# Ledger of designs, part 8: VH-VL binders against Glutamine--fructose-6-phosphate aminotransferase [isomerizing] (glmS)

Target 1, 141 residues: Glutamine--fructose-6-phosphate aminotransferase [isomerizing] (glmS), of Sulfurisphaera tokodaii (f9vpa4r286to426)
Amino acid sequence: VIEEIKNAERVIVIGAGTSYHAGLYFSIELNRLGINSLPVIASEYYNVRSKKGDLVFAISQSGETIDVLQGIRMMRNSGAKIISLTNVIESAIARESDYKIYMRAGPEIGVAATKTFTTQLASILFILSVLKKENLKKMEK
Short names: E, the ipSAE of ESMFold2; O, the ipSAE of ESMFold2 at other seeds; V2, 0.75 times the mean of E and O plus 0.25 times the DockQ between their complexes.

## First folded at step 1 (VH-VL)

Design z11 (framework fv_zimberelimab)
Fold by ESMFold2-Fast, scan of step 1:
Structure z11 (fold): chain C 141 residues (1-141), chain A 124 residues (1-124), chain B 110 residues (1-110)
Amino acid sequence: as target 1 above (141 residues)
Amino acid sequence: QLQLQESGPGLVKPSETLTLTCTVSGGSISSSTYYWVWIRQPPGKGLEWIGSIYHSGSTYYNPSLKSRVTVSVDTSKNQFSLKLNSVAATDTALYYCARRDYGGNSFYWYFDLWGQGTLVTVSS
Amino acid sequence: QSALTQPASVSGSPGQSITISCTGTSSDVGGYNFVSWYQQHPGKAPELMIYDVSNRPSGVSDRFSGSKSGNTASLTISGLQAEDEADYYCSSYTSSSTLVFGGGTKLTVL
């Protein structure tokens, strides 16, 4: 649903805590690719004026982060499309999204716990790699 | 050693506005991992969630009370407050402030730290 | 708003096990794993005993355990002690992004 990201008038990236920081990185990289992007701290969703043509990229490990859920509801009511990046299948945020991306699971043989931020960042880096590949094709024409 | 303490009037007249303040001590109200919460308990009855606030000012209210309730936060004073309009005898209760652990990207709906509670009686 | 259903009272003897139920709908208890239990002694603030259905906070006795089946969550207290005599409340997140409490259960240790 790379096409949705490429064709959006603006990509609003919303998250809380460590998800916000992963989203901030994503938003910066989207802007570097020529995709207009705005990072939003979930608790401040009410400061965002969204409209038709906007795409919201919502990041929530649990898929149940209340400010993220409230934010996507508000922005969807204003005409925005919603993409979610979550770790929990059929969570509230995932269920209310137009498109769903579930975080990629890494090797789970290790003794150390899987770090949430690392998992989010891995998913974002994968999306960015596909977008960069598409951008290269465009430049070759 | 974070502590919560409620303060406000013990008696308020019907139709007036009740104002309660919760003071956060031993930690910052501006922490990104917590919501600050008001819960009440009428004498001899159960608990009722009133509302929650994040340090940014983002609020969530019990729909049954939303038309009468405002929760606000003052980060400079490390306090958050409850205003309840048009009080009636049914608003007589112990009022608690509490902390909800947000966990950043994990949301939790439990209250792990409570104030002592303050009794508010609505009578003439 | 509809409250969660708890029995008004439960009783047991020291050393026994008792269970308190908390019944909701698919829009709260049945739909989410965000059920918590609070213990309240007379004149005191509630204390968190169980969160997220079955997790126990640091400092809470392992005699307390939580579970859920369908629309009903349960708090079980094993090895019942006189100090367990208190009111117990369950709560759950709802599909409306609100919180609802049960009516409370008075536990008497006979």
Scores: ipSAE 0.006, ipTM 0.535, lowest interface PAE 12.8, mean pLDDT 82

## First folded at step 2 (VH-VL)

Design d5a (from d05 with heavy chain A105E; framework fv_disitamab; at its last look DockQ between E and O 0.04; V2 from the best seeds 0.00; counts 0 for: pae O 15.4 > 2, placed apart)
Fold by ESMFold2, look of step 2:
Structure d5a (fold): chain C 141 residues (1-141), chain A 122 residues (1-122), chain B 105 residues (1-105)
Amino acid sequence: as target 1 above (141 residues)
Amino acid sequence: EVQLVQSGAEVKKPGATVKISCKVSGGTFSSYAIHWVQQAPGKGLEWMGRIIPIFGTAYYNQKFKDKATITADKSTDTAYMELSSLRSEDTAVYFCARGTYSGYEPDYFDYWGQGTLVTVSS
Amino acid sequence: DIQMTQSPSSVSASVGDRVTITCKASQGISSYVAWYQQKPGKAPKLLIYAASSLQSGVPSRFSGSGSGTDFTLTISSLQPEDFATYYCQQYDSYTFGGGTKVEIK
């Protein structure tokens, strides 16, 4: 997944609600690292023109967020590759993605884990930390 | 034991502004969505919007975007909803509710405030 | 936006009856449906989430089913404390059904 992000011409980050805000943060930090990124509110997906060479980073805990699913379908039809960040194996968004990241926080007991947001954010921060380390290696050359 | 406690009932005149508070105790405030729901007398429930306090940005039902302003104060673990330019049809009970997942969407509401009756009369 | 059409608007029933309430979404919403119970003068209480998952502390006589556009809440044997108004909610974009009042017959 790190290699795909580094090699993309543009990283389109799509999410709804809370996932959009996490995606906005991710997109801002990607741009600071020199990786072109565009944050997209999932309900506004129809205003985005995608092309071959674009990478779509789709954020959906359930993997069933309707606007995200519709957005990745459109962008895939335009030639973009899809990476999904979900918590649900074989969800619709995961099944329709080229690459899949599952952000499980271990076995869930009861209704829901209170740490679900921290797991999503931890996944994003880990990706950013690896990308930052790669930038330091480039500077040494 | 998460508990949401709302401010008391209000009686307002048309054109006035009201600010309803929702204090969260017994649990985490900053990373959970706080939602607001309207229930007009004898009517059903209608979602108005929500805020996730750590991000500070509210998201609104378009019907209420120019009526409601949703904010949060992390120092007091309190969310607020301000209703402006009140009219008689704004008479309703207003609930706050907390989502189940920390910082994640889509979300369902497992904790509710007791409701705040706002009456708009001349 | 996604409309939730809830039926019936009211039910007159006796203790022990089976009660079935339906919600139909105007477009597919997968399993993003919650069901709430509300008694007069009180806040709603969560019963079912993810269409069929029972919330902790809710009696097993409550069950939910459905996927896509058609969803059902069932009370298998109505108890005196179950007389209330019930709402479905799609929580992809947060739309409630119109409510179903369950009354004493």
Scores: ipSAE 0.000, ipTM 0.524, lowest interface PAE 14.8, mean pLDDT 81
Fold by ESMFold2 at other seeds, look of step 2:
Structure d5a (fold): chain C 141 residues (1-141), chain A 122 residues (1-122), chain B 105 residues (1-105)
Amino acid sequence: as target 1 above (141 residues)
Amino acid sequence: EVQLVQSGAEVKKPGATVKISCKVSGGTFSSYAIHWVQQAPGKGLEWMGRIIPIFGTAYYNQKFKDKATITADKSTDTAYMELSSLRSEDTAVYFCARGTYSGYEPDYFDYWGQGTLVTVSS
Amino acid sequence: DIQMTQSPSSVSASVGDRVTITCKASQGISSYVAWYQQKPGKAPKLLIYAASSLQSGVPSRFSGSGSGTDFTLTISSLQPEDFATYYCQQYDSYTFGGGTKVEIK
C-alpha cells in the first residue's frame, strides 16, 4: 500500500460524514508531502473524473457505504486503483478494492471500538508517519 | 522475501535479564506490528505484546506488563524484547512475528522468527 | 478477555483420515480467527485467516468454517506432513486456543 500511494499520479480520498473529514485531513497532509491529492465527498462522486494513474483511497468503517461503493466502481472503471480503509473483512467496498487496509482496534483500543473516527484517524496518522519517514530517506539522497 | 531472524538461545540464572533481538529483512519494518509470543516447554502459545516501530510505543498483554519490555530500532530494522527478573517459569521459546496489515487492522501473523529458547536454571 | 476453547486436545489418525478441530470463543468475534500449524522445534505456520480464507501456498485439503463463537478447521484427507499441533487464534485481542496435537494412530 505505501508504495502505491507514493507512486500514484493523484490520490483521490473519498468518504462520507466523519470519514470525509478524516479523508480531508489525509489529503491535506499528502499534499504537504508532495503527493497530489483530492478529497471527495462521497455523495458527489459523480463530479470527479478519474483516470489511469489515479489511486482511490476509500474510507468506510462498515465497508457498505453506498455512495463510496458507487464512487469506487466508477473510478475503477476509469482505470484507477482502489485502496479501502474499512473495518469489515469481505465487505462490498473491500471486495471491490485492489488493496485493503482494515481498521485495527487492537487489544487496549478494543474497549473504544465504537469511536469510529478515532480508529480512522489513527490509521491515517500511521500511514502518514510511514510516508513522512520514507520522504526523509528520499531527501537524504 | 521477508525474514525475521532472532538472536540465539540463552541460559540465565534466576533474577537475571535477557534481551532478545528480532531483525526484519526483505520487507518493510517501520509500519508493521512486531508481536511477541511465549511458548513454555510442552505448552501452547501465548501473546505477550507488540510494537509498531514507527510509533515507538509498545502495547502489552497485562500478564507480561511487569516482565517484558518491547522496543524497536528503526535504524537497524530490529525489534527487541527484554525480560527482567527471570524465574524458572520464564523458561520458554520466545517468537517474534510480523503482523499482516500496515496500520491498525485486525492482525494475524504471516511471518515468524525461528524462536529463541531462554532457559532459566539455578 | 476473549477465551478460545480448543478441542480435542489430541487426536490419533491415519493417513487419509478426515480430521476436524474446533474452537469456541467466549464471546462473539465475527470472523477474526486464524489457524496455525506448528511442528516440533519450528515456528507456527499460518494456514487460515478470517475463519475460512486459505493462506497462499497452503494445500486445499485444509479448510476453515464458522462465525460468531464456533469455528472449525478441517483436514479432508490427512497426509504424512500434517502430523503437527494446530492452534486457533482470535486476532481482535490475540488469544490462542490450547492446541490440538494430531498424531499417528
Scores: ipSAE 0.000, ipTM 0.510, lowest interface PAE 15.4, mean pLDDT 81
ESMFold2 (binder alone), look of step 2: mean pLDDT 91; pTM 0.938

Design z6a (from z06 with light chain S97D; framework fv_zimberelimab; at its last look DockQ between E and O 0.04; V2 from the best seeds 0.00; counts 0 for: pae E 15.5 > 2, placed apart)
Fold by ESMFold2, look of step 2:
Structure z6a (fold): chain C 141 residues (1-141), chain A 122 residues (1-122), chain B 110 residues (1-110)
Amino acid sequence: as target 1 above (141 residues)
Amino acid sequence: QLQLQESGPGLVKPSETLTLTCTVSGGSISSSGYYWVWIRQPPGKGLEWIGSIFYSGSTYYNPSLKSRVTVSVDTSKNQFSLKLNSVAATDTALYYCARVSWELLRDAFDIWGQGTLVTVSS
Amino acid sequence: QSALTQPASVSGSPGQSITISCTGTSSDVGGYDYVSWYQQHPGKAPELMIYEVSNRPSGVSDRFSGSKSGNTASLTISGLQAEDEADYYCSSYTGSDTYVFGGGTKLTVL
């Protein structure tokens, strides 16, 4: 997963609601590390042109967010690879992803989504920590 | 073959709560790639989507009904349910449960129950 | 009130082709390719005839076809037969994780 993020021509981060806000943070930090990244509100997926070389990082706690699923399907059809961050094994989004990351939080029910932001953020911070360590290794010479 | 069967009262008084249950047979409600839905059809009128639920509990509702509707799932009984609060005569309808198949980008209602008529006595 | 506009009725003679329209907005029919069509005979549940604008599920005659242009989807039935007499509904996904139906069209053969 880390190698795919490092080598992507662009990382498109897609999510809805609280997952979008977690994705926005992730995208900002990726850009600070020199990794080209674009945050996308899932309901606006049709406004994004994707291509081969793009990596789509899809955030959906349930793995069933319809706008996210439709977005990753369109982008995969355009040649992008898909990484998903979900909490439901064998969800539709996870099953249609090339790489899968499962967060440790319990299932989310829509109206109370705020608690899952912390577990999404924890997963994102771990990924960023690994990426930051690699960047520091390159600079130690 | 997967089948859906609605059950519940045929008559509900105004201002009370309508409760319906859909039983899934010949397959599992816990299948990914599907939502379980409620749709209604007033006598002689068209279809109206009420709401959807995924087996993990995620719900989606028609905005016009959202303040009065709750959909729930019981995976141990292979069932999902509709509650509609504060019913009025305009809630008299044939109520269907159905499955939306969205795997492979279908987003279509591919399996329907037979429907159950609910009359609000007014 | 139905969210998608269909004609109230359409008629045709056996062997003819007819088309039923379904007009929405850029937020549903025009914005997504997730339009489906349902046939409903009296006293029966609806049956899926077309999904994703133009695809037929297994067992549906190739006399049924679908298309879309702009905000309007169309169901075409060629070679009309008496058994095609029914109500027809369109449905579309919206960008709000919801689904909407058309008001329905009564098809009369002859």
Scores: ipSAE 0.006, ipTM 0.521, lowest interface PAE 15.5, mean pLDDT 82
Fold by ESMFold2 at other seeds, look of step 2:
Structure z6a (fold): chain C 141 residues (1-141), chain A 122 residues (1-122), chain B 110 residues (1-110)
Amino acid sequence: as target 1 above (141 residues)
Amino acid sequence: QLQLQESGPGLVKPSETLTLTCTVSGGSISSSGYYWVWIRQPPGKGLEWIGSIFYSGSTYYNPSLKSRVTVSVDTSKNQFSLKLNSVAATDTALYYCARVSWELLRDAFDIWGQGTLVTVSS
Amino acid sequence: QSALTQPASVSGSPGQSITISCTGTSSDVGGYDYVSWYQQHPGKAPELMIYEVSNRPSGVSDRFSGSKSGNTASLTISGLQAEDEADYYCSSYTGSDTYVFGGGTKLTVL
């Protein structure tokens, strides 16, 4: 997954509700690392022109968020590759993705909504930590 | 330098409860990125994951053993424990404690204890 | 009872390459990239050789490599040496913070 992110001409991050806010954070940090990124509210997917060379990072705990599913279908048809971040094996979003990251819910921490956002953020922070280490290596001669 | 050491009885009678303890040294059991794990290996056979515990007390069990297994943690002693109820001869095995890293998406058993043999015999 | 299928044994001569298979389902090997491989010499605890399908921990020889296709993961050992004679186990994450092992493969170096 890291190499796909690094090689993408643009990383489109799509999510709904709290997943959108996790994706917004991810997109901001990607841009800070020099990786072109666009955060997208899932219900606005039709406003995004995608192309071959784009990588779509789709965030949905259930893997069944309809606006996210419709968005990745449209973007894949335009030639983009899809990475999904879901918590459900064989969900619609996961099955229709080229690369799949499954969220690790981990230990119970409060209510389900809190657990899902924490898990999404933890997964994103891990990806960012690996990318930040790669960015440090680029700066070294 | 983190090390795991199993301790407990080497012999348990059928229908009794097996209790094993794993002591963590050279590191803290209260680490948010890890599960503390029990795995067993019957003589001459393969490995079987028994169950995992997070330091906060959340547990996850092999469905085939779930009705008989309890894993617990004592963070003040830096230990975690296995209880297996109603043991039978088929529970004779080398029992390992281990660590799984789920932080950094590795999901691998990266540290193992030496193993302790438990025999179930009348 | 193992949930992942491995051959019971495999053999090779020094210098050859051998491959050990690990077949699961779409709910484990096929559904996640969290496959790991362990080497176990007689009387010793297992040792992690490969994690995340194809990554080697520090100190593991590059003669060991991993891959997967569909529901089957593979461990390949090139340049086979006498010390490679051991039992090899695969493991996979199965969702909901659960794990499964393969039945194990005995590697004999001829």
Scores: ipSAE 0.000, ipTM 0.524, lowest interface PAE 13.6, mean pLDDT 82
ESMFold2 (binder alone), look of step 2: mean pLDDT 92; pTM 0.940

Design z6k (from z06 with heavy chain W102S; framework fv_zimberelimab; at its last look DockQ between E and O 0.05; V2 from the best seeds 0.00; counts 0 for: pae E 14.7 > 2, placed apart)
Fold by ESMFold2, look of step 2:
Structure z6k (fold): chain C 141 residues (1-141), chain A 122 residues (1-122), chain B 110 residues (1-110)
Amino acid sequence: as target 1 above (141 residues)
Amino acid sequence: QLQLQESGPGLVKPSETLTLTCTVSGGSISSSGYYWVWIRQPPGKGLEWIGSIFYSGSTYYNPSLKSRVTVSVDTSKNQFSLKLNSVAATDTALYYCARVSSELLRDAFDIWGQGTLVTVSS
Amino acid sequence: QSALTQPASVSGSPGQSITISCTGTSSDVGGYDYVSWYQQHPGKAPELMIYEVSNRPSGVSDRFSGSKSGNTASLTISGLQAEDEADYYCSSYTGSSTYVFGGGTKLTVL
């Protein structure tokens, strides 16, 4: 997965609700690392024109968010590769992804959205840490 | 290095419940990129996947065994377990725990325990 | 439920190449690129040799290679050595986080 992110012409990050906010953070940090990135609200997926060379990073805790699913279908049809970040194995979004990242999460109790957001953010921070480490290696030798 | 170790009784009476535990060492069972798996091998026969569990508690089972099998996880003990109900002589086998990856070595069993022989005595 | 089909046995002389087949259906080998191969010496646990049809994990000799055509996957071992004598199993993802193994192939090095 890390090599796909590093080599993408553009990383489109799509999510709904709290997943969109996690994706927005990811996109901002990718741009700071020199990786071209576009955050997308899932319900507005039809406004995005994707192409071969694009990488789509889809965030959905359930893996069944319909706007996210429709968005990745459209963008894959235009030649983009799909990475999914979900917490449900064999969800529709995970099944239709080229690469799958499953979040580490406990039971959704009480304020489930906040627990899901923290897990999404932890996964994103790990990915960013690996990308930053690889960038430093490139600069050194 | 991550290691898996099976434990449990080597002898179980027919119609009773077989319970096995797998202890994970050198790593955490709470890893989002992995499923924890039970596989068995009857004497002189091939391998049979029994079921898998994700650390959050989600389970997946071989359809032929689904009515009799339960897999569970205890993250505080870094362990996962197999329960097989109503055992018969045909359940005599070498039982392995294993790990399968959903990310780097996708859908391959990359780490195996040593196996524990379970005999169902008539 | 049925096992993937492998030949019961194959044999070859030291230095030769052999190929072991693994035939499934469009619901497993033909439907996914998640085929793996395992080597099992007597009294030992299986060891992963090939994953995702053709990839070798770290530490596995490049004498081992994998391929797939239609519903049939193949493991090729080149430069046979005495220690390659073992049982070999294929496995495939079958959807819905389920898996199936082949019946196994005994490789004899003559």
Scores: ipSAE 0.000, ipTM 0.517, lowest interface PAE 14.7, mean pLDDT 83
Fold by ESMFold2 at other seeds, look of step 2:
Structure z6k (fold): chain C 141 residues (1-141), chain A 122 residues (1-122), chain B 110 residues (1-110)
Amino acid sequence: as target 1 above (141 residues)
Amino acid sequence: QLQLQESGPGLVKPSETLTLTCTVSGGSISSSGYYWVWIRQPPGKGLEWIGSIFYSGSTYYNPSLKSRVTVSVDTSKNQFSLKLNSVAATDTALYYCARVSSELLRDAFDIWGQGTLVTVSS
Amino acid sequence: QSALTQPASVSGSPGQSITISCTGTSSDVGGYDYVSWYQQHPGKAPELMIYEVSNRPSGVSDRFSGSKSGNTASLTISGLQAEDEADYYCSSYTGSSTYVFGGGTKLTVL
């Protein structure tokens, strides 16, 4: 996963609602690390033109967010590879992604979206911490 | 062998609404990789993109026409339609429906209808 | 909003090469690699000749080539033939799933 992010020509981060805001943060931090990144509101996926060399990072706890699913389908068909961040192993988004990252959180039945955002942010922070350590290794050479 | 065919009236009175329908055959309008578009060409003049629609119902319009144009899709009939309100003589044109790809021939109009002439006159 | 700028006409002799320019802005031709070119013979619908700046669809002669520099895209036709006499239009993606055409260029083969 980490190598795919490092080697992508750009990282398109797609999410809906609170997942978009988590994705916006991720995209900002990727750009600070020198990794080209574009945050996308899932309902506007059709405005984004992807190509071979792009990597799509799709954020959906349920893995069933329809606008995210439609977005990754369009971008995959244009040659992009898909990484999903979900909490459901057999979800549509996870099954249709090339690489899968699973959040370790229970289902959001009858619970406010605050738990979902915290789990997404924790996962993003972990990914960023690994990327930062990798970047420091390169600087030591 | 995907084909597009425009249909609708050839004559429309000023101030009325122009309605055209494009029928898609040999393929499905409900594809995530394509937008369905309307383009017009006034007699002896150039091409003008009017608007496009994605199968989900999302629409996109030429800013110069946005206040008067509506594009819609009927996936059950494999059709999409143009409505242009408050027409004037300057809306006389050959109207094409076309397909634009977001995936293979990206953002190019790869398949065109035959065109239908619409004349706005009393 | 404004049409892309093309010369109104271009002429060339059989066997020669000609280039048709298409000038836009950083918000269209300069900002995206989604420029396409269309050939239109009298009484016919336009036909796609070039997509994504420089790619040819299957069935289009390799005499047709495209390029871009800055805000200007170019269509080059080498080995001009009588049947190349037509109107040529460029088009560019302008963001947010919107498009613009050039004003058109009439190619005359002398």
Scores: ipSAE 0.006, ipTM 0.573, lowest interface PAE 12.1, mean pLDDT 84
ESMFold2 (binder alone), look of step 2: mean pLDDT 91; pTM 0.930

